# Designs tried in a protein design chat: VH-VL binders against AP-4 complex accessory subunit RUSC1 (RUSC1). Part 7

Target 1, 145 residues: AP-4 complex accessory subunit RUSC1 (RUSC1), of Homo sapiens (Human) (q9bvn2r522to666)
Amino acid sequence: DVGHLVLTTLCPALHALVADGLKPFRKDLITGQRRSSPWSVVEASVKPGSSTRSLGTLYSQVSRLAPLSSSRSRFHAFILGLLNTKQLELWFSSLQEDAGLLSLLYLPTGFFSLARGGCPSLSTELLLLLQPLSVLTFHLDLLFE

## First folded at step 1 (VH-VL)

Design l04 (framework fv_lumrotatug)
Fold by ESMFold2-Fast, scan of step 1:
Parts: sequence; C-alpha cells; structure tokens
Structure l04 (fold): chain C 145 residues (1-145), chain A 120 residues (1-120), chain B 107 residues (1-107)
Amino acid sequence: as target 1 above (145 residues)
Amino acid sequence: QVQLQESGPGLVKPSETLSLTCTVSGGSISSYYIHWLRQPPGKGLEWIGVIYYSGSTDYNPSLKSRVTISKDTSKSQVSLKLSSVTAADTAVYYCARHGYSYGFRAFDIWGQGTLVTVSS
Amino acid sequence: EIVMTQSPPTLSLSPGERVTLSCRASQSVRSYLVWYQQKPGQAPRLLISGASNRATSIPARFSGSGSGTDYTLTISSLQPEDFAVYYCQQYSSWPLTFGQGTKVEIK
C-alpha cells in the first residue's frame, strides 16, 4: 500500500500546494465567473497541440470518469495518472514556464508565483523531491475504495 | 524523536565571521528543511534562512550578502556563517525544522538556542 | 516585507480568566499565520498553524481565528503554565516575519 499512502498523504499535500494563493474566482467567457480550485488549474494548464498534449489526453480521461463527482477527487485522479505515466515533473515544469497563466490564476504570494520569482530554490527543491515518485506505478481504481 | 542542537563560540569580535553548527539527532538531515532564526536579547524573532533537502538555500534579503548556510550529511550537521558582524548581530541563534504537514513554513521542532555576543 | 503588529504588548491576568491576543498584518496573509508560545530561557513552541489548526499535544483551551489582516489567539481559561510571551508569524510572503510579541503575566 504505497498507493494508499500516496492518496492519503501526497495527493492532499499537492492539492494544498496548488490551492496556495489561488484567486477565488476567474472570468469565464461562458458562465461569467468560475470558482477556482486545484482542478481548475489542471483544466487551465492543458493546451491542445503543444509538446505537452499528453497532459490534455490525461485530463480528458479523468474528466470523463463517472464516479469522480468532486473537483478534489478529479485532482487526485489526475495526480495518480501523472505518477503512473511519469509526467508529474513535466506538468509542474510546464506550469512554472507559463508566467501568463500563473499571473491569471495566482496571487503574487502564492507558492507557484514565489517559486518562479521570489524563491527559485523552492521550485528546484520540489522537482528533486518528486523525482523518486516517477518510478511508482498506480491504478486509478484506488479512488473507488 | 528528532532533536536539534546549536553549538559554536559564544563570543565573536566585530568584523569577524560568526560560525554556528546545528546537529540533528534521531533522524536524517536529508529528511528535513532546516532554518536558522535569531532573537536579540529582549526582542522578537528574525528569520535568517533555510537549507532544503537538495542543499539549495534561500535567505532573508536583509542578510543575504553576509549569510551562508550549508550542510554536511555525513556528520548530520547544518552550518550558519554570518560575515562582518557588529553588535547588532548579538542574539540567541536557533535552528529549527518545519514539517510539510504544517503548511510548509511553521516550525515544529527547535534547538534550545545558543547566545552569541559580538564584543571586542 | 510584511510587518506583523501584536497587541496589547502586555496582559496582566489571573488564572481562570479568558485571554485574547491580537495580531495584525500590514497586508493580507490569507490565514497563513502561526502562533508560538515562548517561556523564559526556552525556544518557541508551536501552538497553532494556518490561523486555526491546533498543533499536536496543544490543549483545547488554545484556539485561533481570523482572516485577511486580523487574527486572534484565545485561551479560554488561563492556566498557571500559560504565562509566557506569545508570537505570531506569517508565511504568506518571503521573508518570513514575526510580531514583536505579547507578554501574558500574573496580575
């Protein structure tokens, strides 16, 4: 049960990290305003046709899973998918490179904004901490327990 | 249980370099972020800097030009060096760790502190 | 940097009384706020993180509340061992900064 440990410790920790400094609402062309959550960061981070299009495929797969009704459970499933496909570091790096996206989603005092500008060592530390996780294998069905 | 203990000279002359060591026992320093803080007599706390698992560091901008934090994993020690000291650097110096579960930057375990006096 | 201001500087109280300590930030710290207790000759002790989350082994009489720029630490019924200096700290912005402390002493 390393998978259960990841779900009960790592996923909540990453959820809290991604939630840190999120602006409460963002403008949405269709609905006017949308409540911000870590899942909405995932949604905003996927880009069709880019070198990271595999992230869009994972997002589509997770978003269509019928048992996952909450944004938190969808976020956890996405993280498990990133770990299983060895793409967690890629996703983190792509967020850090997109200054425009970070400015749209986060306050300047949020973790991702600080890691990019005020405390670059935080970004390096997180990436190094995540490297051992790339060799772990998980199943999305852990979420259905 | 994890314990932290500061050590080093209690007296440093003006213009010299203050050198302190934090010894970690009951756990590996590679498992913790270690911070240095200080408290001048009768005053509040000031954050100095942190060393991460990777050995990367971040410092308080007010001290960045004078401060260096490093670690020696084989000795389970974290070191603080503060150059060009003055009487304003007289303080009790603490090393502390934080747990990720405490929102990244709350200090759950502290050393007992060591008083460093800057005087000729 | 974010400046943290604590008030009052000193509170003189008797055991059994309710204590309320204030901490104000120069800008919003968004509940990224920590409370510590420090007794003479000792290192600070973590009490509360995230403005309201009590640390392990901290008695239920300690509670934290607040949001934005204004935060409060409450001790519902002061015990003899609670006479100490209390510090607040923000972790919303770098560098990490502390208040100047509030001393809770015997009346």
Scores: ipSAE 0.007, ipTM 0.537, lowest interface PAE 12.4, mean pLDDT 78

Design l05 (framework fv_lumrotatug)
Fold by ESMFold2-Fast, scan of step 1:
Structure l05 (fold): chain C 145 residues (1-145), chain A 119 residues (1-119), chain B 107 residues (1-107)
Amino acid sequence: as target 1 above (145 residues)
Amino acid sequence: QVQLQESGPGLVKPSETLSLTCTVSGGSISDYYIHWLRQPPGKGLEWIGVIYDSGSTDYNPSLKSRVTISKDTSKSQVSLKLSSVTAADTAVYYCAREEYSSGWYFDYWGQGTLVTVSS
Amino acid sequence: EIVMTQSPPTLSLSPGERVTLSCRASQSVSSYLVWYQQKPGQAPRLLISDASNRATSIPARFSGSGSGTDYTLTISSLQPEDFAVYYCQQYDNWPLTFGQGTKVEIK
């Protein structure tokens, strides 16, 4: 089924793309230093100044959802939420436009850095491949399958 | 498929530098993070440090002043150097792989190599 | 650093018994917790990641649970090959820290 395919194929693929070229850690004033992850990219992308209010709402809902206990499971839940709310394209576009955030989080060789600079067609091609999913509705309980 | 193997002298004199090499086969060290860990006889595990795909490193604060981790991608090798060793540094030393993922945990480990610090 | 405490230090059990191992963190680790199995003379083996996600090739009798500061590894029916030392590890904060281990030994 479509939900199983999204969980077993799409979500891991998007996780790998977002993880590609991530700087290994960054300083956090509250926790010290911690490993960068795709979930930390989501967190940074929804903070005031570089995100839309609707993305912040989704982030808040996912971050408070027990028993989602790992950054990986939270990232997958966020992607499912973006698909269900038809905001996946909006989130990728907002990341692409935030040169300061990408420079802070990514090495120049990462997918998002290349997609913004040297190979802008990469981002467009990915979004076109995902466009048919914007007309579908997904449920958060797919995470528990 | 992917294998890690530690090598180096099994005996190091006090005050000298412990030097170990981790050889990775079946995959590229550019595709994952390689960590060093150790386990003193009869005790638990201690994380030493990591070298990232970029070549950047992070070390356990308790060992940071004495530890250097480096890599040679052409040889598929990661090296650990620990200076000014004492008997407290006697341990089995492991290198371990972290797949490019959201966690600092280890799916593949080397077999471990015992290093004894003794005159 | 986050201190990980495992209890009990040693469990003496017979094959077929249910075993429950505890791991407690000095502060919440947000389920960024891993369980490893180590047999004498061998490297640790990944069992459970993200508190409850069983690793590939790990038998269904192993399960993990817990959240916040309190975590549990359960073996539903102990097999002869399960006698080993079990370690928990957190990866919520730097540096990575491990529990002292629980030894599961034969009665």
Scores: ipSAE 0.007, ipTM 0.518, lowest interface PAE 11.6, mean pLDDT 78

Design l06 (framework fv_lumrotatug)
Fold by ESMFold2-Fast, scan of step 1:
Structure l06 (fold): chain C 145 residues (1-145), chain A 118 residues (1-118), chain B 107 residues (1-107)
Amino acid sequence: as target 1 above (145 residues)
Amino acid sequence: QVQLQESGPGLVKPSETLSLTCTVSGFSLSDYYIHWLRQPPGKGLEWIGVIWYSGDTDYNPSLKSRVTISKDTSKSQVSLKLSSVTAADTAVYYCARDSYDFGYFDYWGQGTLVTVSS
Amino acid sequence: EIVMTQSPPTLSLSPGERVTLSCRASQDVSSYLVWYQQKPGQAPRLLISDASNRATSIPARFSGSGSGTDYTLTISSLQPEDFAVYYCQQYDYWPLTFGQGTKVEIK
């Protein structure tokens, strides 16, 4: 049950990777000053620009899912959406290349700061290999909830 | 062994500035955030502020105009200054180390009582 | 600021009894919730972080649960050394805020 493995192992692992070295708090126009989380990294990484319009659409869709009230569950849904739409590599690459965003969100000792300019190609390739199976489980969750 | 120890005058006159020092051992101030908290006699805990490893600070909005937190990493010391004190500032003052997940405290100093009185 | 409300204010109990303490946040704090124990004349001691993660050296009789706005601390069999004041604190929002405390005292 690969879909189960994606939800119970892959998504938590990606959450841990994105959480590594996050600055604890940031200003936010909606909530004021709130704790930084992987979901807040998603929020900050999604720009209303040409290169990120499709990512912005996915972010908006996940944000409006009423059953997902926690930052963690929204992050997992976003990752599943990236896998479904073949945008995981695009999102990682955009995040890695945005020097200003990384310096605002991450400590210098964090994984993303230390791996600056590098793409975790092996991890991205592995995740893309799982994409056909993850799209099935994502659709099943929507049907049977 | 991780330790934090508060020190400073136990009595401060109204309108003066209270000044406390937190001395740490067993870890580097370059690796951890340090918070200041206080507890008036018989009452609950209030967060005062934090100093990050960069030296940046954040303060409780209720105290921001009167509080300054600073550090000297070479001496393993963090300092708290609170200006224009009144009897309402009488409390046990604690310094505490921020945990890995940020925003809660894994080690606390023993606390130092500061009484504001003439 | 997020307001943390603890109930009851005091509990009078005998050793061996099961204790449940409640903590309610004015808004969803995403399980970024910690419990401390404070004995007279001492600094607070970390008990539970992330709503349910017991700290190193804390006895197994202490457990935390809850999500969203409602959290509980349970002591399964109260020991004489457990008589203390217990505080909850949220760390999802800045500034950090505490409940007013629940005093667990001997009957």
Scores: ipSAE 0.007, ipTM 0.580, lowest interface PAE 8.9, mean pLDDT 79

Design l07 (framework fv_lumrotatug)
Fold by ESMFold2-Fast, scan of step 1:
Structure l07 (fold): chain C 145 residues (1-145), chain A 119 residues (1-119), chain B 107 residues (1-107)
Amino acid sequence: as target 1 above (145 residues)
Amino acid sequence: QVQLQESGPGLVKPSETLSLTCTVSGGSISSYYIHWLRQPPGKGLEWIGVIYYSGDTDYNPSLKSRVTISKDTSKSQVSLKLSSVTAADTAVYYCARDFEYGDYGMDVWGQGTLVTVSS
Amino acid sequence: EIVMTQSPPTLSLSPGERVTLSCRASQSVSDYLVWYQQKPGQAPRLLISDASNRATSIPARFSGSGSGTDYTLTISSLQPEDFAVYYCQQRDYWPLTFGQGTKVEIK
């Protein structure tokens, strides 16, 4: 089942990529000394004025899902939403273009920092690997199994 | 596969600086976070601080004025210095590797080294 | 700093029994809770990360649950090698803080 593969393989892999090089604690952000997680990257990437309206809408929908109490579950739900709305490449590109946000959240040797500056081909290669997924349709009921 | 080993003097005099080294083998420290922790005899664990793969550090506020953590990537070593020690600093000192890329738990620990602060 | 409180302080049990250990944080730690096992004379060993994510090579009888401020470590059927002190730790806030430990000892 393709939905099973997305939940057991793709979502954990994307979580690991987004987690790569994250500073463990955010000290210079308004939220203070809070630990950084892939979900906190999503939150920061969709702040008012820093993202497209559609990405902000998706974030709002996921944030209101009562069964999702963990950061990891919310991150997986957001990825599923991006796949369902065919916005994964848009979100990734938007994140890569926000140099200030990446500098606050990531160490220089993290994947996102390297993909933006030192190794821009990493971003292109990842997006090429993800393109076949943009034609697939996913349903939110996958979250409740 | 990856192993951590603490080393340094087992006895330190009051008011002196406690200096320990953590040697990493079987893996690189360039992509990991290394923590220092301590445990007084018969007591629980206390976090001292961490050094990130970038070389940045964070310290426990209770120890921040006395503690310095540094690393030498070429030697695969992380060092801890704690100044102005007292009997309250007597403990088993551990270095531990933070589990990279998603889990952020301390997956690999050194054996620990007992440091006694005594005249 | 976040205060972590573990209960009970000591459990005396026989092999085969179910063990339930509690950990409470003074504020929500957003599932960034880790469990460690420490045997006498040894360094701590990672058991569970992110509240419920069992570390590689850790037996299936160990499981973690909980959210917000209240977390539980369960050993479904206690084995002789499981007698140890168990610590919970939060990673959501700086500085990192540990509970005082729960000692699981043989009856």
Scores: ipSAE 0.007, ipTM 0.563, lowest interface PAE 9.7, mean pLDDT 79

Design l08 (framework fv_lumrotatug)
Fold by ESMFold2-Fast, scan of step 1:
Structure l08 (fold): chain C 145 residues (1-145), chain A 123 residues (1-123), chain B 107 residues (1-107)
Amino acid sequence: as target 1 above (145 residues)
Amino acid sequence: QVQLQESGPGLVKPSETLSLTCTVSGGSISDYYIHWLRQPPGKGLEWIGVIYYSGSTDYNPSLKSRVTISKDTSKSQVSLKLSSVTAADTAVYYCARDLYYDSSGYEEAFDIWGQGTLVTVSS
Amino acid sequence: EIVMTQSPPTLSLSPGERVTLSCRASQSVSSYLVWYQQKPGQAPRLLISDASNRATSIPARFSGSGSGTDYTLTISSLQPEDFAVYYCQQYSDWPLTFGQGTKVEIK
């Protein structure tokens, strides 16, 4: 079913895309993160005051889910939440617009850096591919079932 | 120009809760990792904990059971609460900002500090 | 936790002298090391991060070096305003830890 395909195909693909060109080492001793992950990108992108309220609310909800054991699981839950709230395009657009954040997190050759600066059409093409997904309804309980 | 300013009572009785506030001006606390540190008179520095831009926190394991750090973005303030204080908690308390968003590197270094506030634990 | 040990505890020097301060970690900190200067009654001031990167507005006479467990802060020609206590800090492993400090005082 659609839920199965999202969890086994779409979420891993988006994870790989967000992981592309991430600086491999961010020594965050305090949070215990020794390597940048797609979940750390999510956390940074929904910073209070610079992102929309709905993205911050979703981040808060996912970060409080005790059953999620890994950053990968949290990232998948966030993507499912974006699909359920029809905000996947909004999240990608807000991330693309934050040049300062992208330069901190990504190598210049990464997808998101290239999409913003060297090849802006990559971002537009990705968003166009994601538009059909915004009309689908998903439930966050699919993560636990 | 970003500035940090600590405030709170200078005297706290043993067994009570120490409460301090760090006020941030010239910038948004939502853009920074804010740490609390302390320095007993005549001694070295000890890291207490941090609050991230997201509102998440982490604490020094030696203090974790007694420490709570929180923030109020509308007031541009970060708060520290330390419960069950003893004479060993007498120190100058500092809040400080790290280099997270100012550097393309990965330094956990404190570039801006408050002036510090002395807290004495005494009956 | 990683224990940071600074030596010597106190140095008595005259202006114009070259000074070297030692900081040793109980295990490798992989150059994730910071130096601070603290004057009486003041908060610490960031001098050097990542073992050798000078902070903004810090004079060129300050330099850091080292790797693994052994690090050095050097002041090439001591100025009157440089008399202070110097601390090292590691950010290699959690929790963050500091050395006990080296006091640089006038002869």
Scores: ipSAE 0.006, ipTM 0.497, lowest interface PAE 13.0, mean pLDDT 77

Design l09 (framework fv_lumrotatug)
Fold by ESMFold2-Fast, scan of step 1:
Structure l09 (fold): chain C 145 residues (1-145), chain A 121 residues (1-121), chain B 107 residues (1-107)
Amino acid sequence: as target 1 above (145 residues)
Amino acid sequence: QVQLQESGPGLVKPSETLSLTCTVSGGSISSYYIHWLRQPPGKGLEWIGVIYDSGSTDYNPSLKSRVTISKDTSKSQVSLKLSSVTAADTAVYYCARGDWEYSYGDAFDIWGQGTLVTVSS
Amino acid sequence: EIVMTQSPPTLSLSPGERVTLSCRASQSVYSYLVWYQQKPGQAPRLLISDASNRATSIPARFSGSGSGTDYTLTISSLQPEDFAVYYCQQRSDFPLTFGQGTKVEIK
């Protein structure tokens, strides 16, 4: 079952990829610090001011989904939503294009920083690997089994 | 498996510096975040600070001017120094591990047994 | 800092009963909430991370739920070894902060 494979393999792998090189906290000299997580990267990438409003709509829907109580569950639901709406490649590309956001969130040695700057071929390779996923459909109900 | 053990003097005089060591066995301190917490007798838990795998630190603002956390990877030890102590610093002090498997290092899955430090003349 | 308030301060219960412990944050913690169990003379033990994710080796009778500012820890059928103090902790912002604890004691 492709749905089971997505939940047990793809979602954890993407979570690990987004977590790679992620700074543990954003520095704030006034209020202290806020913890970074893959869900916080989603939040930062899709809030008002993003060039893609459909991603912001999906974020809003997932963030308000009462049965999901953990950041990891929300991240998985967001990925599942991207797959279902065929926007995973779009989200990745929009994140990669935001140099300011990546600099704020990631160490220079993280995958996303390297894919943008030092090793641009990494982003091209990843996008090619994600293309076949755009023809698949998934349901949020898979998250609860 | 991984174990943490606190050590240091159980009695410290007012105005002096409290110094504790956390020894990590069964794993590398370079792979984990190590946090310091304390619990005054009969009261709740207070987070003191953390040292990351990178060696960077973050401290509770209420203690920041008095606290220093450092590590020696070759000895597998993390140290806590708290200066200018008063009776209010009397507590059981814990070191605890943050592993990325649990809340990205912000939940503590392995704790030392705790060491009581009494501040008294 | 984010203030965590636990209620009630003490619960007196008999073995076999269902217990629900509450934890409220002064502002949304976005499900970045952790639960611990502490027995007298012992270090705390991790139970639940990120509101609902049960830690390794924690019995299925423990479950967590909630979102925003309101969270609960439920023990479906209280066992003798479950009488302890329970703490909630937020990890949404620094400093990391804990509730003052709920003591679950034998009636």
Scores: ipSAE 0.006, ipTM 0.514, lowest interface PAE 13.4, mean pLDDT 78

Design l10 (framework fv_lumrotatug)
Fold by ESMFold2-Fast, scan of step 1:
Structure l10 (fold): chain C 145 residues (1-145), chain A 116 residues (1-116), chain B 107 residues (1-107)
Amino acid sequence: as target 1 above (145 residues)
Amino acid sequence: QVQLQESGPGLVKPSETLSLTCTVSGFSISSYWIHWLRQPPGKGLEWIGVIYYSGSTDYNPSLKSRVTISKDTSKSQVSLKLSSVTAADTAVYYCAREGDYYFDYWGQGTLVTVSS
Amino acid sequence: EIVMTQSPPTLSLSPGERVTLSCRASQSVSSYLVWYQQKPGQAPRLLISDASNRATSIPARFSGSGSGTDYTLTISSLQPEDFAVYYCQQYYDWPYTFGQGTKVEIK
């Protein structure tokens, strides 16, 4: 079952990758934001109603899903949605292109910071590793019923 | 069913290294931040440190020179080492999982007594 | 580090009474505050997160309030199983810090 493999291997691996080098807390003058998590990276990168329409729509759908009670479960649901809509590479590339957002969220030694500036080949290598997923068909009804 | 369980020697001699293991079940330690905390008998809680998904760590500045936290994902274990112990290190030691920004699951705790 | 101070250190009460426990931070923690209950020989149990959000399975008699530097845990009608030590903790900044605890004991 492809869904089982995504939930038990891919989603935890991507969660760990996105969490690598995250700053413990983000201070926001308006909202007083709490500590960073992979879900907070998703929120910051694809806020509802702005910039990338398709990614923002997916974020809105996932953020409204019950019974997702944890940030980790919401992140997994978002990854499932990206796979179902074949937008995983789009999300990673959009995140890599946003230098301001990455400097806000990540320590310089984090994967995304290194891929953006210090080691640009990391982003190319990641996208090459993700390439096979773009041609696979996923029949995952979790997010879009 | 989420569970955390601390284990290790209950008695450590002064100046030696305290070594504890936290074994988890019901979740992956590659998907959660795991913390160590301690509580001296009859006193309050003190945060010791955390290990992140990447294996990176942060420690309480008061303990940083003596503390090492590590993990073995294949064994579902997180380890704590505290060097150069004294009687002041006598405490119940807890490992805890961080959910959404707070400790949602704790181990039962293990008492470590430092005495000769 | 952020210093958390709880008051009073001890409360002696009878079942049915209203209990109010105070927690003060040395600087604003923006409601990034948790309350735990600890019974003898047991690990702490999550009661309230984000200053006012009751955890799953926690009875409605427990409520949290406050903002900035001053926070309160209220038990509207004390039950026999509520006699315990209560701790507040901030998760606004590293290192995470706890209050010294308030012991709620039977008269």
Scores: ipSAE 0.007, ipTM 0.524, lowest interface PAE 9.5, mean pLDDT 78

Design t02 (framework fv_tixagevimab)
Fold by ESMFold2-Fast, scan of step 1:
Structure t02 (fold): chain C 145 residues (1-145), chain A 120 residues (1-120), chain B 109 residues (1-109)
Amino acid sequence: as target 1 above (145 residues)
Amino acid sequence: QMQLVQSGPEVKKPGTSVKVSCKASGYTFTSYYVQWVRQARGQRLEWIGWINPFGGSTNYAQKFQERVTITRDMSTSTAYMELSSLRSEDTAVYYCARDLRWLGYYFDYWGQGTMVTVSS
Amino acid sequence: EIVLTQSPGTLSLSPGERATLSCRASQSVSSRYLAWYQQKPGQAPRLLIYGASSRATGIPDRFSGSGSGTDFTLTISRLEPEDFAVYYCQQYGSSLPYTFGQGTKVEIK
């Protein structure tokens, strides 16, 4: 099943890539310090009032889903939503363009830092592999299987 | 259908500036970079710079960095390239093109071109 | 700056013949970052090939690209009347600025 393969292979692989080189903690106004995760990268990448309102809508919908209790399950839901709305490339684009955000979140040796500057072919190669997936449709019920 | 429609030809005096527009339609403006390239008569194509309409970030070729400014207006899906301190050697056809940065940086659709003539 | 040198400068051929156009880079270029364009007088360039060998949407099968490193080739297997034009190669990789070759003119013999 293509949905099963996306959930069991693609989503964990993207989670690992986004997690690569993440600084362990960031400042939080309420707790003073918050542990970094791929979901926290999603949170930081979706700015209020941005021109990417569809990304903001998807983030809002995923963050409000009561059955999704872990950061990992929310990250997977967000990726499935990006695939369904044909916005995976737009989200990656917004991340790589935000040098300030990347320097706050990532070590220089992280995948996203390297893909942006030192090894731009990494980003291009990954996205070429993902291009066929943009025509597929996935159901969020896969998260509960 | 996808279109990039550029503003009409310009005739300018040396020392002035020119602002060329490039209006996108038929696709999501924020999903593609807008590239700017020029071509003088009988010469090769020369890259000027790009803008990411989503964030407004830009990159300019060193040769043009002091004189070029690329901007966009998201409400009209239009990119602009302004070149200042014009010289006769800036006489060229200026093109905009779209670029899907995330899939390989290729320029798949081009505007029709804007002839800019710089003469006294 | 990577310099792209195209050869020959001019190809004089008849319809139905095979055209082979070369593009040589002054430094190694990833094949992922090499494209070929066709330009007719008074028109904007038209993308033919990207990533050295991938044909762009709507481009006929007679156009093909190959090569890696510093040597790249565009082949037109059977020239049609509409194929007589100027062809440019381009590199658009990590080395800024993006650069174009000087062009190869394919003209009727």
Scores: ipSAE 0.000, ipTM 0.483, lowest interface PAE 15.0, mean pLDDT 77

Design t03 (framework fv_tixagevimab)
Fold by ESMFold2-Fast, scan of step 1:
Structure t03 (fold): chain C 145 residues (1-145), chain A 119 residues (1-119), chain B 109 residues (1-109)
Amino acid sequence: as target 1 above (145 residues)
Amino acid sequence: QMQLVQSGPEVKKPGTSVKVSCKASGFTFTDSAVQWVRQARGQRLEWIGWIVVGSGDTNYAQKFQERVTITRDMSTSTAYMELSSLRSEDTAVYYCARDEYYGSWFDYWGQGTMVTVSS
Amino acid sequence: EIVLTQSPGTLSLSPGERATLSCRASQSVSSDYLAWYQQKPGQAPRLLIYGASSRATGIPDRFSGSGSGTDFTLTISRLEPEDFAVYYCQQYDYSPPYTFGQGTKVEIK
């Protein structure tokens, strides 16, 4: 089924994509240091300075998952929430357009850096691929809630 | 031009402490972390701990937590590793290394400091 | 803690030959946070590979890394005389302590 495909193929693939070229740690003004993960990319993309407020609501909901949940499971829950709210394309576009954030988080050889600079067709192809997934929103509601 | 220069060899008696220095040059010291690793003769590398230079935050391996203190002096671009209650099994070469991204890979290493604990 | 096991313990080869070194982790290494270091007698280790497959600055292209999860490989195509050394893998997963393998010695046959 569709839910099984999303959990076993789409979510791991998006996790790998977001992890590609990610700097292992970044400077954090609060703690002095922070280990990077796809979940930390989500956090950075939705902080109070962002222009996309609806993504902040989803981040807040996922952040309230049990304290022992892994960063990988939080990332997967966020992706499922984006699919449920039809915001996956918006989130990826927001990341692609934030050159300052990408330079803080990614090495130049990472997917997001290459998609913005050296290989711009990568971002277009990804967005076109993600567009049809909005029709699956109702089928994913039970997985998130 | 990036370089880490460590203090010279030490010979210590059991129960004493040793403080090894690691002086950085050729890069912005404040923007990095310093890792400490040791290696006994013919054995594997063993991680001791790290310090984030800018904040002074440290993290130590559980095995060393009660005996090790890592510090830095930003004015002299020098990191220090002090190990107390020395035992003969602490005889090893001690290395400092640069970690540009705080707890990542160790891209530049000091030359090593031989610490011999004589019983 | 993650235990890294390297194999073989010793690899005896001639210059010009290909070396393949294995590093296996007792549990999955997050985000492929695995590095390879070269160490020669009396010297500090030298970073070769980080993030399982990224070459460090100044490292010749004959060195390559691959693998993910629990199985990682360092490959040295066409060994040069200066490549005969001990090689260590290291994981820097989100949960310390960071750990090293026991090493693989690449020696002249």
Scores: ipSAE 0.006, ipTM 0.514, lowest interface PAE 11.6, mean pLDDT 79

